# Miniprotein binders against q9f7q9, part 4

Target 1, 364 residues: q9f7q9
Amino acid sequence: MSKKIYIGAMTGTSHDAIDISFLSIGTKIHLEYFHSIKFPKSLRLKVKKLIENNESSLSDLGTINKEIGFLFSKSINEAIGFSKIKKSSIECVAISGQTIRHEINKRFPFSMQIGDPNIVAKETGLLVVSDFRNMHIALGGEGAPLVPEFHNQLFYKARNPRIILNIGGISNYSFVKNRNDIWGTDVGPGNAILDAYCSDFLQIPFDKNGAIAAKGKVDHIELGRLLQNNFFKRKCPKSTGKELFNIKILSKKFLKKKAEDILCTLVEFSAKSIINSIHKNGHNNCDIVICGGGAHNKYLVKRISEMASNDIVLSSDLGHDVFAIESMAFAWMGYKRVSNEALIVQTSSKNVKGLLGSITKSKL

## First folded at step 19 (miniprotein)

Design aa1
Fold by ESMFold2, fold request of step 22:
Structure aa1 (fold): chain B 364 residues (1-364), chain A 84 residues (1-84)
Amino acid sequence: as target 1 above (364 residues)
Amino acid sequence: MSIKVTFETDDRKTLWEIYYEVWYLAMYMGYDVIITITGDELVVYVTLPSEEEAEKFYKELLEIAKELGAKVEVKVDGKTVRVE
């Protein structure tokens, strides 16, 4: 019972939560404790505006970077207290930070996360691992998704290739075939535009089970326009974020339509984006395992299933911790980093290995 | 009013369906909840300003437990109020 514990803490989930997973890692990975809290409204609004406007004074940016650092710290310390896990058994805490920009397809690619790891290290007294995405980019990768190797860890089955489809704000999938190699890509919108429409126009958190969308009719003109986005023409691996897939890409004419038709069209957009990518990459002949928050949108899953040539299974049907997978991935990457074990970075050419994550300590 | 609602189920699918339903409810009602999962238990913690709001919230959580077939225990200020 002297288990070593690795913490993964992340923001940017489809529920606007801060998710914190505590892992023990032996012959298999075990989720010992999961802690989820709401992202504070006032700070969430500051982050939303920063992302949408792509503008801030340097002073305000520096301040919000500290505020997010304190948010992670407070959340992690709370989680430790509630877990009753002895703090001395915790080897590290890995933090995602709060992504505010992700710009890859350009001369100087970068990904920017706020949440000062020095604050987290000082306030928790723990070894902090952070900034996984920029080393991934420096090694020639996309900086996202980071989950493909963790998907291999959880879902690999000999002679049974699988697609692991994570439907978050942005959807991504891994093609799990080889135990010692990876393949993964972002594919397009998941819940991001759906949830933003519900929040901004309907004053509800999201369309529960897709019930409103299920009553609507697809606007095939707007759908066709949305699917013409140049992102869908790029070769995999590729990555994207809310800066590309947000409410602002919807036409004003479309936004005047009935809510059910808007949501129906946006579900179709997400579903087609996913299935078109799977087909384009030649991954039609295997099961799709669906995870992430979108796995619970019954109408979205129905549309994906009806478009797919693949057999569909929910990761929850396989007994996996469907909403915790991403925070668990950060905990696992923290484990890899403090163990000085390289992770695989998928590039447009040959996959490479590297040490992902920066280590920050306040004490010896 | 400190509310602690414990859901118990041995089905991981049901456990995460409860998580989804609880988050929707909490966001819809504007409540700052803590949701924790250990083993087969999902626990919801919230502090609400009145007994009326507390009762309204945990009655919704009891309905989630009923619809999804989970065992549930409600504690208000450390005292058990419901077990189902």
Scores: ipSAE 0.834, ipTM 0.949, lowest interface PAE 0.6, mean pLDDT 91
Fold by OpenDDE base, fold request of step 22:
Structure aa1 (fold): chain B 364 residues (1-364), chain A 84 residues (1-84)
Amino acid sequence: as target 1 above (364 residues)
Amino acid sequence: MSIKVTFETDDRKTLWEIYYEVWYLAMYMGYDVIITITGDELVVYVTLPSEEEAEKFYKELLEIAKELGAKVEVKVDGKTVRVE
């Protein structure tokens, strides 16, 4: 029998890409094919404007939602073509959409992902699974993180509790102790502020290997100020977005410092946020597995290691691809949804189970 | 010109290091790239307007391959131009 393939497509990683994972799911989860395509600059700028501005026209929002839908469609169809995988073997496409808002601390909590699944379904001719976060919220979750149960599937080891630390634009971690129970939280900043500073002030994509930051000195005044963010006072589990942790939170006085000192301080901010979260939750006595784009910031990893009391490894050292885990998680969530298998939703009280994601089909 | 650069290594970790370096390079140069990973191969696809830009780009990729200990094949418009 041909392997059933589940596609996960996501945006919002550290490197302005659309990441597309093709999973086979049997006794093991296997990444059959990975495809990463650069996010178009013009559309990236439109999305950035939506994220950074409180005000946007409904017309702009509607238009960009369609443009992102077409972008996903094009990228998925291209990935299918390059993969040489038969389209008939593909059971579904799960899409993250593009997150433009994540507002949980409101009377009406919501998480907004754009990218019209109807366009994706029509243009690909595949079953599309979308809108995972809003069902997670409806079930009493915060819409993030979505990956903890997938982390359990990949990283569970009997008698060896692990932290799976994803360092993306935002950092999050899962505490993987029990196979049938989940725990995960957003932590705070990952690399988003670092990358934004590099792009906006240094005209480089990011601080490769953290090499610039490694030469700097910590501004303890700014670090102290940044660590006073009200998000850190919230009880875990909790979620956040790039809207809380972006370049605008930096003081004008701090931005006048040397680039190395700025980046060093921002690395320290991410590292301390991570370690403080782990300690606050009583998870400080277990192995840390690092994944996400921030795993390649050697200086950030070093600072986490120096502050941690435990062994640190990359997910790649365990045979799990650093960059693909998030898109793989979407593919797996797509599988769960089309199989009518409920996911665990972490709530402020008892964890619940429910089907996550909306199904969109253009044809039978 | 269509450029296809194939990296091959038996170390899966090295493929992701190549991925990281290629992304940095592509973003730095402002190129729209596709990077694919299947098995022990990482493939970079890009279309560049000139032979000069193509050569500049794939030479940087050859250096990445050399630094990380991967085999590399460069194809320009379907023709193999380098194998290292």
Scores: ipSAE 0.851, ipTM 0.952, lowest interface PAE 0.4, mean pLDDT 93
Fold by OpenDDE base, fold request of step 22:
Structure aa1 (fold): chain B 364 residues (1-364), chain A 84 residues (1-84)
Amino acid sequence: as target 1 above (364 residues)
Amino acid sequence: MSIKVTFETDDRKTLWEIYYEVWYLAMYMGYDVIITITGDELVVYVTLPSEEEAEKFYKELLEIAKELGAKVEVKVDGKTVRVE
């Protein structure tokens, strides 16, 4: 029998790409093919404007939802073509959509992901799974992080509790101790502020290897101010977004410092936020496995290592690709949904189980 | 010109290091790239307007391959132009 393939497609990674993972799921989860394509600059700018302004016309919102749907469908069809995987072997496509708003501390909590699954289903001719976050919220979760159960599936080791730390634009981690129990939280800043500073002020994509930051000095005044953010006072589990942790939170006085000092301080902010979260939750006595784009910031990893009491490894050292973990998680959540297998939803009380994601299908 | 650069290595970790380096380079140069990973291969696809830009780009990729110890093949418009 041909291997059943599950596709996960996501946006919002550290490098502004669309990442597409093709998974086979049996006794082991295996990444059969990975495809990464640059997010189109024109659409990126439109999305950035939506996120930053929290305002749009209904017409513009409707339009961009379709544009992102076509972007996903085009990218997925292209990835299928390049993969040489038979389309008949593909069971579903799970899409993240593009997050444009995440508001969970409201009477009516929501997370808004754009990218019309109907376009994706029609253009690909595949079953599409979407809107995972709002079902997670409906079940009493915060809509993020979605990856803790997937992290448990990949990284569980009996008698060896682990932190799986994803350093994306936002940092999150999962505590992987028990096979059938999940715990995860957003931590705070990842690399989004670092990358934004590099792009906006240095005209470089990001601080490669954290090499600029490694030459700098910490501004302890600004670091202290940043660490006072009310988000850090909230109990875990909790969620956040780039709406809370972006370049606009930096003081004008701080932005006049040397680039190396700014980047060094921002690395320290991410690193301390991570370590403080781990300690606050009592998870300080276990290995840390790092994944996500921030895993390649050698200086950030070094600072986390220096502040941690335990060994740090990259997910790649465990045979799991650093950049693919999130798109793989979507593929796996797609698998769970089409198999009618409930996911664990972490709530403020007891964990619950439910089917996550909406199914969109254009044909039988 | 259609450029296809294939990196090959038996170390999966090295492929992701190549991925990181290629993304940085592509973003720095302002190129729209596709990067794929399958098995022991990482492939970069890009379309560039001139042979000069193509050569400049793939030479940087050849240096990445050399630094990270990967085999590399460069194809321009379907023709192999480098194997290192």
Scores: ipSAE 0.855, ipTM 0.953, lowest interface PAE 0.4, mean pLDDT 93
Fold by ESMFold2, look of step 20:
Structure aa1 (fold): chain B 364 residues (1-364), chain A 84 residues (1-84)
Amino acid sequence: as target 1 above (364 residues)
Amino acid sequence: MSIKVTFETDDRKTLWEIYYEVWYLAMYMGYDVIITITGDELVVYVTLPSEEEAEKFYKELLEIAKELGAKVEVKVDGKTVRVE
């Protein structure tokens, strides 16, 4: 009588964790087990360099690709052991990989995730589903965000269209109106620059509850400069990554200011990026449901609420598993792939359907 | 010393607030934790080099449980040392 289990494993969370969700999927989607561990510091620094540097050694890239493959494998095997879920009940493991580049607005668009799925398949003995983003791109999509269809599954409410705002390192939102179609877009920074500043300059993980930012004053000159980025001028759907929104975009003069003023300005930047996009797309007359790690940044949520013409609801107040939603989304996409069910790919014109995710097996 | 701290609450919002607080604390103190969630339970696993560091850490976790109104059990090397 064991349930069929689908595992989703993800990196790139707002607090640099490896999040692993075990789902059962029937009439309802149920989170059976959640496992979270720290991304190892030395490997995180190697990945940070790959993301932020102009050039990287091909040998370093190849080696780090294997290291991340082993990291996923070890984490997944550990999670299975702790979960007490029978391995024979597990249909697949979907992995996000670690994004190091995401370059879409060009003749040959691409997204690059590292973490070798062959290592994961070999070391876990499970069917692995990976590389969801590159088929999305090949079908004319942005490769990100991948969550809008999963947001529809979780958050659809009749007669009340909803915005599902995910505040991760990069912020994205879904406009949930039609149960059987999607709309979503990346909108700008979420926590990425905030957390990098705290880690690099203050030696703290992040600004807990936005308490430091709340004491500061906005540098409106720097804010205005940051909001002039060409990304904000592009038509939705659009996508971006940490290679566009990192410490390097901040002026040297600004970085000499008081920490509270820097963090206050960066909160305003994230909040304004989010709200400007929602209003520009004409989504003013519906609730905003906030998900992701940023939902716990009280000052950021306060600033979003004060700028919004929309009503604000936290997904936690609705009883949802707010930190697990993205890893759950990967588990759900793995389920769709092994069931040979297409996902909806949003493009700059009409939406299309496609099979997302490559299947890797080490045995028959 | 192997530490296992089990938080129990029937409120999903509180469960994820505990997750947030525990992650911040672990990252701030530089500890490599495993955090698991099954049903109404959040469990923190960590191995620390001394009794002093172990007690310092689980004392902070007990304070999180008190502030957020969760039941908590602390085990050190498999022995229950606190139940609140």
Scores: ipSAE 0.865, ipTM 0.958, lowest interface PAE 0.5, mean pLDDT 90

Design aa5
Fold by ESMFold2, fold request of step 22:
Structure aa5 (fold): chain B 364 residues (1-364), chain A 84 residues (1-84)
Amino acid sequence: as target 1 above (364 residues)
Amino acid sequence: MSIKVTFETDDRKTLWEIYYEVWYLALYMGYDVIITITGDELVVYVTLPSEEEAEKFYKELLEIAKELGAKVEVKVDGKTVRVE
């Protein structure tokens, strides 16, 4: 069957991947094809420096912005070829860009994603939708998370409120209760510090299933210090990024401890950040549906479950595409934008509606 | 050596467990894989420099399939060399 296809491409995944989802959208949302490739190491290191360093040259920023644009373009073109989906069926490609800054709690809030959409439009020949976050911010929102309305589309069940907890590099959750409105927030670290510790200090990709963490003991002094971060005191909705939650926040004394104790403490930090937010917002009496890469960290899920008053289920147990949800969300937002349909933007006051995403075309 | 490993399962949870295991293995071994999912199939594509490395890698993928209960087919340079 000929269908209109919407592509969502994103970076910053917990497995250091570029994830590309192809959706058909009708009475239901269907994942037609998923394509995942490794983010190139040399470019990933350049991006890591941009994120973690206090300063970078404007020329480096400009060059890396082009390199990321070509990376998206190459990855999208490859995915189209492998999918055997006719390019003429593709209505748009939505790109997340690569976030390098997200600074909201200030007079002139902003979010900065690199990956030049002009390169993507030229190299793919497709209509490109990009920069969803800055219109969200302009309308009074946080620019992140962007997923709450998509979570409503996938997980809403009448008279059955539920939490959709996405454990990526940064954790976020949606409280899904009202089909016609949204609630969501970033909550703190997910896998970001865990994975950075594993790669930088242990030379492994991540702690598979949390097996190393499970052997350790929590350093309650360091945990207490980490939980004092001012982000946790802010009212929801709130947002954060890897520029706030990275290896540099760990004390030098703590980093001399056994790897299992470090990872155990970082799992506890992520788990406590999540559960404290849910409790503070009064969302204790419903199921928590876990999605994102962290859904497979068995030890982290165990710790969340043991701290929660809520019942815990994995989104995979409900038949959902656990690792694809975020790239699917971008495809869906691309669909909304090219259809000229507004999205709901959660603000600190009343929620508003707006057209999220900038359209870039290389030709008529 | 072009390797194509096709996993097949009708259980969506198992499909994404395979994705997780394959990504960890590929990242741990330092291999640049392409992972695709269409319907009930997960496919791993990789190019490796030798038959020895190719055999080592797809034997690990065969173990993942056995562990998780998925059907698997291994092709090396377009030739089928293993089926579940």
Scores: ipSAE 0.846, ipTM 0.951, lowest interface PAE 0.5, mean pLDDT 90
Fold by ESMFold2, last read:
Structure aa5 (fold): chain B 364 residues (1-364), chain A 84 residues (1-84)
Amino acid sequence: as target 1 above (364 residues)
Amino acid sequence: MSIKVTFETDDRKTLWEIYYEVWYLALYMGYDVIITITGDELVVYVTLPSEEEAEKFYKELLEIAKELGAKVEVKVDGKTVRVE
């Protein structure tokens, strides 16, 4: 009767936000409301420690899992209040959780997100959908990227193949060609190392527009060393995380260079990682649509454009909500799960279908 | 001091460029903002401890609106102080 609303809430964005999208879904997907808030610094530091340390206390993990659950809950309740959308119109809230591990290339692959969905269900009073990645993995997928089917929904046009390149902390792309099938892969670093360097060494949030990087010179020795990572040799589909692409992979000698040269080299690393993957997969014959936070790094986009044989289009030039696409994807996946509609899981063999996301309710 | 700054534009590209600029500024200044988008409006909410900090922040937001060509309204403690 009235519009049904689906909420997607996510962390791990390139601008250190908690992004919350409210969707209505009919014949078209419409962003009704978007809410973005800063991830609290003290909790961000606790999460950084969990990600970067080889070992952590089980009690610390358990406690931080609850703290993130309360963070999602507070953020979602705040967003509902600000939106003026009737809470009774909300069918579900899908949460990304906060990824702390993503380990796929092994005998027992897994991905671990924290943010207790029981806390979110209790504190919001809403049906919660969570843990999309582990069912994806159980069905033979990589657990990431999750967005290729949503990219199909937004960007598919008959007889018009295109690449949807999402530049987040880790870059991924979808090859959008077939309405009822998907292709996607993680490709390497996006902003993760760039932003970490800016934060840790320059005390700025990130290199706005790539202005510092644009003044530098590439260290081709360090670039060559970084591109030798075994991840780049793996067949697609593949996935990765910040455990492979962080400050610790940079040599001590390289870190003594000028900031401009470090950032210039890291931009080149991200751009080369992206374009090498597109070339290797034979996807040089279509436009690249860029989305995600990295779409606003003008120097990075310039380097991608100069390396590409493809034409480059920003998703904003096509009228899409460029920074909201990922949180919208979670809302859409929540909709699919609550509707008992399967999603396509890309595997190294045949693609399969499955119900992604665990449902948590505090009451009937 | 409660600050509410409303940007208005019918261009989706400009709207998200404002989002990018505002987020960078907020992170750089260390302010905990709420940024919301509904239709053609982007709204920034922040609570700051002094009139001096409030004025410093919303003057930067006014410059973003001018540079990107958006309409802007600034409210401080519920009272409109600027419309451009």
Scores: ipSAE 0.843, ipTM 0.952, lowest interface PAE 0.6, mean pLDDT 91
Fold by OpenDDE base, fold request of step 22:
Structure aa5 (fold): chain B 364 residues (1-364), chain A 84 residues (1-84)
Amino acid sequence: as target 1 above (364 residues)
Amino acid sequence: MSIKVTFETDDRKTLWEIYYEVWYLALYMGYDVIITITGDELVVYVTLPSEEEAEKFYKELLEIAKELGAKVEVKVDGKTVRVE
């Protein structure tokens, strides 16, 4: 029998890419093919404007939703072509869409991901699964993190509780102790502020290996101010976005410091936020497995390790690809949805189960 | 010119280190790259306007391969130009 393939396509990662994972799912979850493509600069700037400037016309929003839909379609079709995987073996494509809003603390909580699944379904000719976050919210979750159950599937080890720490633009972690139960939360900043500072002030993509930050000194005044953010006072599980943790939260006085000191302080802010969250939740007595783009910031990893009670490893040390975990999670959630298998949704009370994601098909 | 650079290593962890370095380089240079990983291979695809830019880019990739201990093959317009 031909191996069934499930595609997950994700955007909004630390490196301004669209990441596409092709999974086979049997006794083991296996990444058959991974494809990263650069997010087009012109479209990135439009998205950035939408996120940072609350001013967009409905027409502009409608247009960019279509543009992102075509971008996903193109990227997925390209990835299929490069993979040499037969399209007939692909059961579905799960898309993250592009998050432009994540407003969970409203009377009507929502998370808006753009990228029209109808375009993706038509242009790929595949079944598309989308809008995972709003079903997660409808079921009583915060729409994030979506990965905790997938982390259980990859990283569960009997009698060995683990933290699976994803350091993306926002940091989140899952506490993997029980195979049949989930726990996960956003913890605060990842690398989004670091990368934004590098892009906007240093004209470099990111602080490679955290090498600039490693030369700096912590501004304890700014660090202390940043750590007072009301998000950290919220009870877990909780979600956040780049809307709360972006370069605009930095003081004008702080931004006048040396680049190395700024980056060092921002690394410390991410590291301290992570460690404080782990400690606050009583999860400090287990191994930390790090994944996501921030896993390659050696200085950030070092600072987390120095503050942690236990040794830390990368997900790659456990045979799981650092950068692919999130797109793999979407592929797996796509599998769950098309298989009519409910996911666990962590709520403020009891965890519930439900089908996540909307199905879009252009053909039978 | 169409550039295809294939990295091969027995360590999957090293492939992701290469991935990280290549992404940095591509973003820094402003190139639109595709990076793929299948099995023990990482492949970089890019189209560059000149042979000079192609050579500059793939030389940086050769250095990445050397630093991280990966085998590397460079193809320009389908022709192998380097194997290290």
Scores: ipSAE 0.874, ipTM 0.959, lowest interface PAE 0.4, mean pLDDT 93
Fold by OpenDDE base, last read:
Structure aa5 (fold): chain B 364 residues (1-364), chain A 84 residues (1-84)
Amino acid sequence: as target 1 above (364 residues)
Amino acid sequence: MSIKVTFETDDRKTLWEIYYEVWYLALYMGYDVIITITGDELVVYVTLPSEEEAEKFYKELLEIAKELGAKVEVKVDGKTVRVE
């Protein structure tokens, strides 16, 4: 029998890419194929402007939702072509869509992802699973993080509790101690402010290896101010986005410092936010496994290691690809949804279970 | 010109280091790339308008391969132009 393949396609990483993972799911989860495509500059600029302004006409919002739907469709069809995997082996495509807003601390909490699943279903001819976050919210969750149960499935080791730390634009971690209990939270900034500073002020993509930051000195005044953010006072589990942790939170006085001092302080802000969250939750006596784009910031990893009491490894040292984990998580959530298997949703009270994601099909 | 660069290594960790370096380079140069990983191979696909830009790009990829100890093959318009 041909292997059943589950596709996860996501956007919103610091690399301005669409990441596409092809999973086989049996006794083991295996990444059969990974495909990363650069997000088209013109459409990226439209999305960036939309997020930054928090304003759009209904017509423009409707249009960009279709444009992102076509982008996902094109990227998925291209990835299928390059993979040489038969479409008949593909059970579903799970899409993240493009997050444009995440507002959980409101009377009507929501998380808005654009990318029309109807276009994706029609253009690929595959079953599409979408809109995971709003069902997570409807079940009493915060719509993020979605990965804790997947981290448990992928990284569980008997008698060896682990932190699975994803350093993306926002940092999140999962505490993996047993198979039955899942725990995860957003912790604060990842690399989003670092990358934004590099792009906007240095005209470089990001601080490769954290090499610029490693030469700097910490501004303890700005660091102290940043660490006073009300988000850090909230109990875990909690979610956040680039709406709370972006370049606009930096003081004008701080932005006049040397680039190395700015980047060093921002690395320290991410590192301290992570360590403070781990300690506050009582998870400080276990190994830390790092994944996501921030895992390659050697200086950030070093600062986390120096503040942590435990061994730190990359997910790659455990045979799990640093950049593929999030798109793999979407593929796995797609599998769970089409198999009618409920996911665990962390709430402010008890964990609940429910089916996450909407199914869209254009044909049988 | 269609450029295909294939990296091969027995260390999967090294493939993801290559991925990181290639992404940085592609973003820095402003090129639209596709990066794929299957087994022990990482493949970079890009279309560039000139032979000069193609050569500049794949020379940087050859340096990445050399630094990280990976085998590398460069194809331009389906023809092999480098093997290291």
Scores: ipSAE 0.788, ipTM 0.919, lowest interface PAE 0.4, mean pLDDT 93

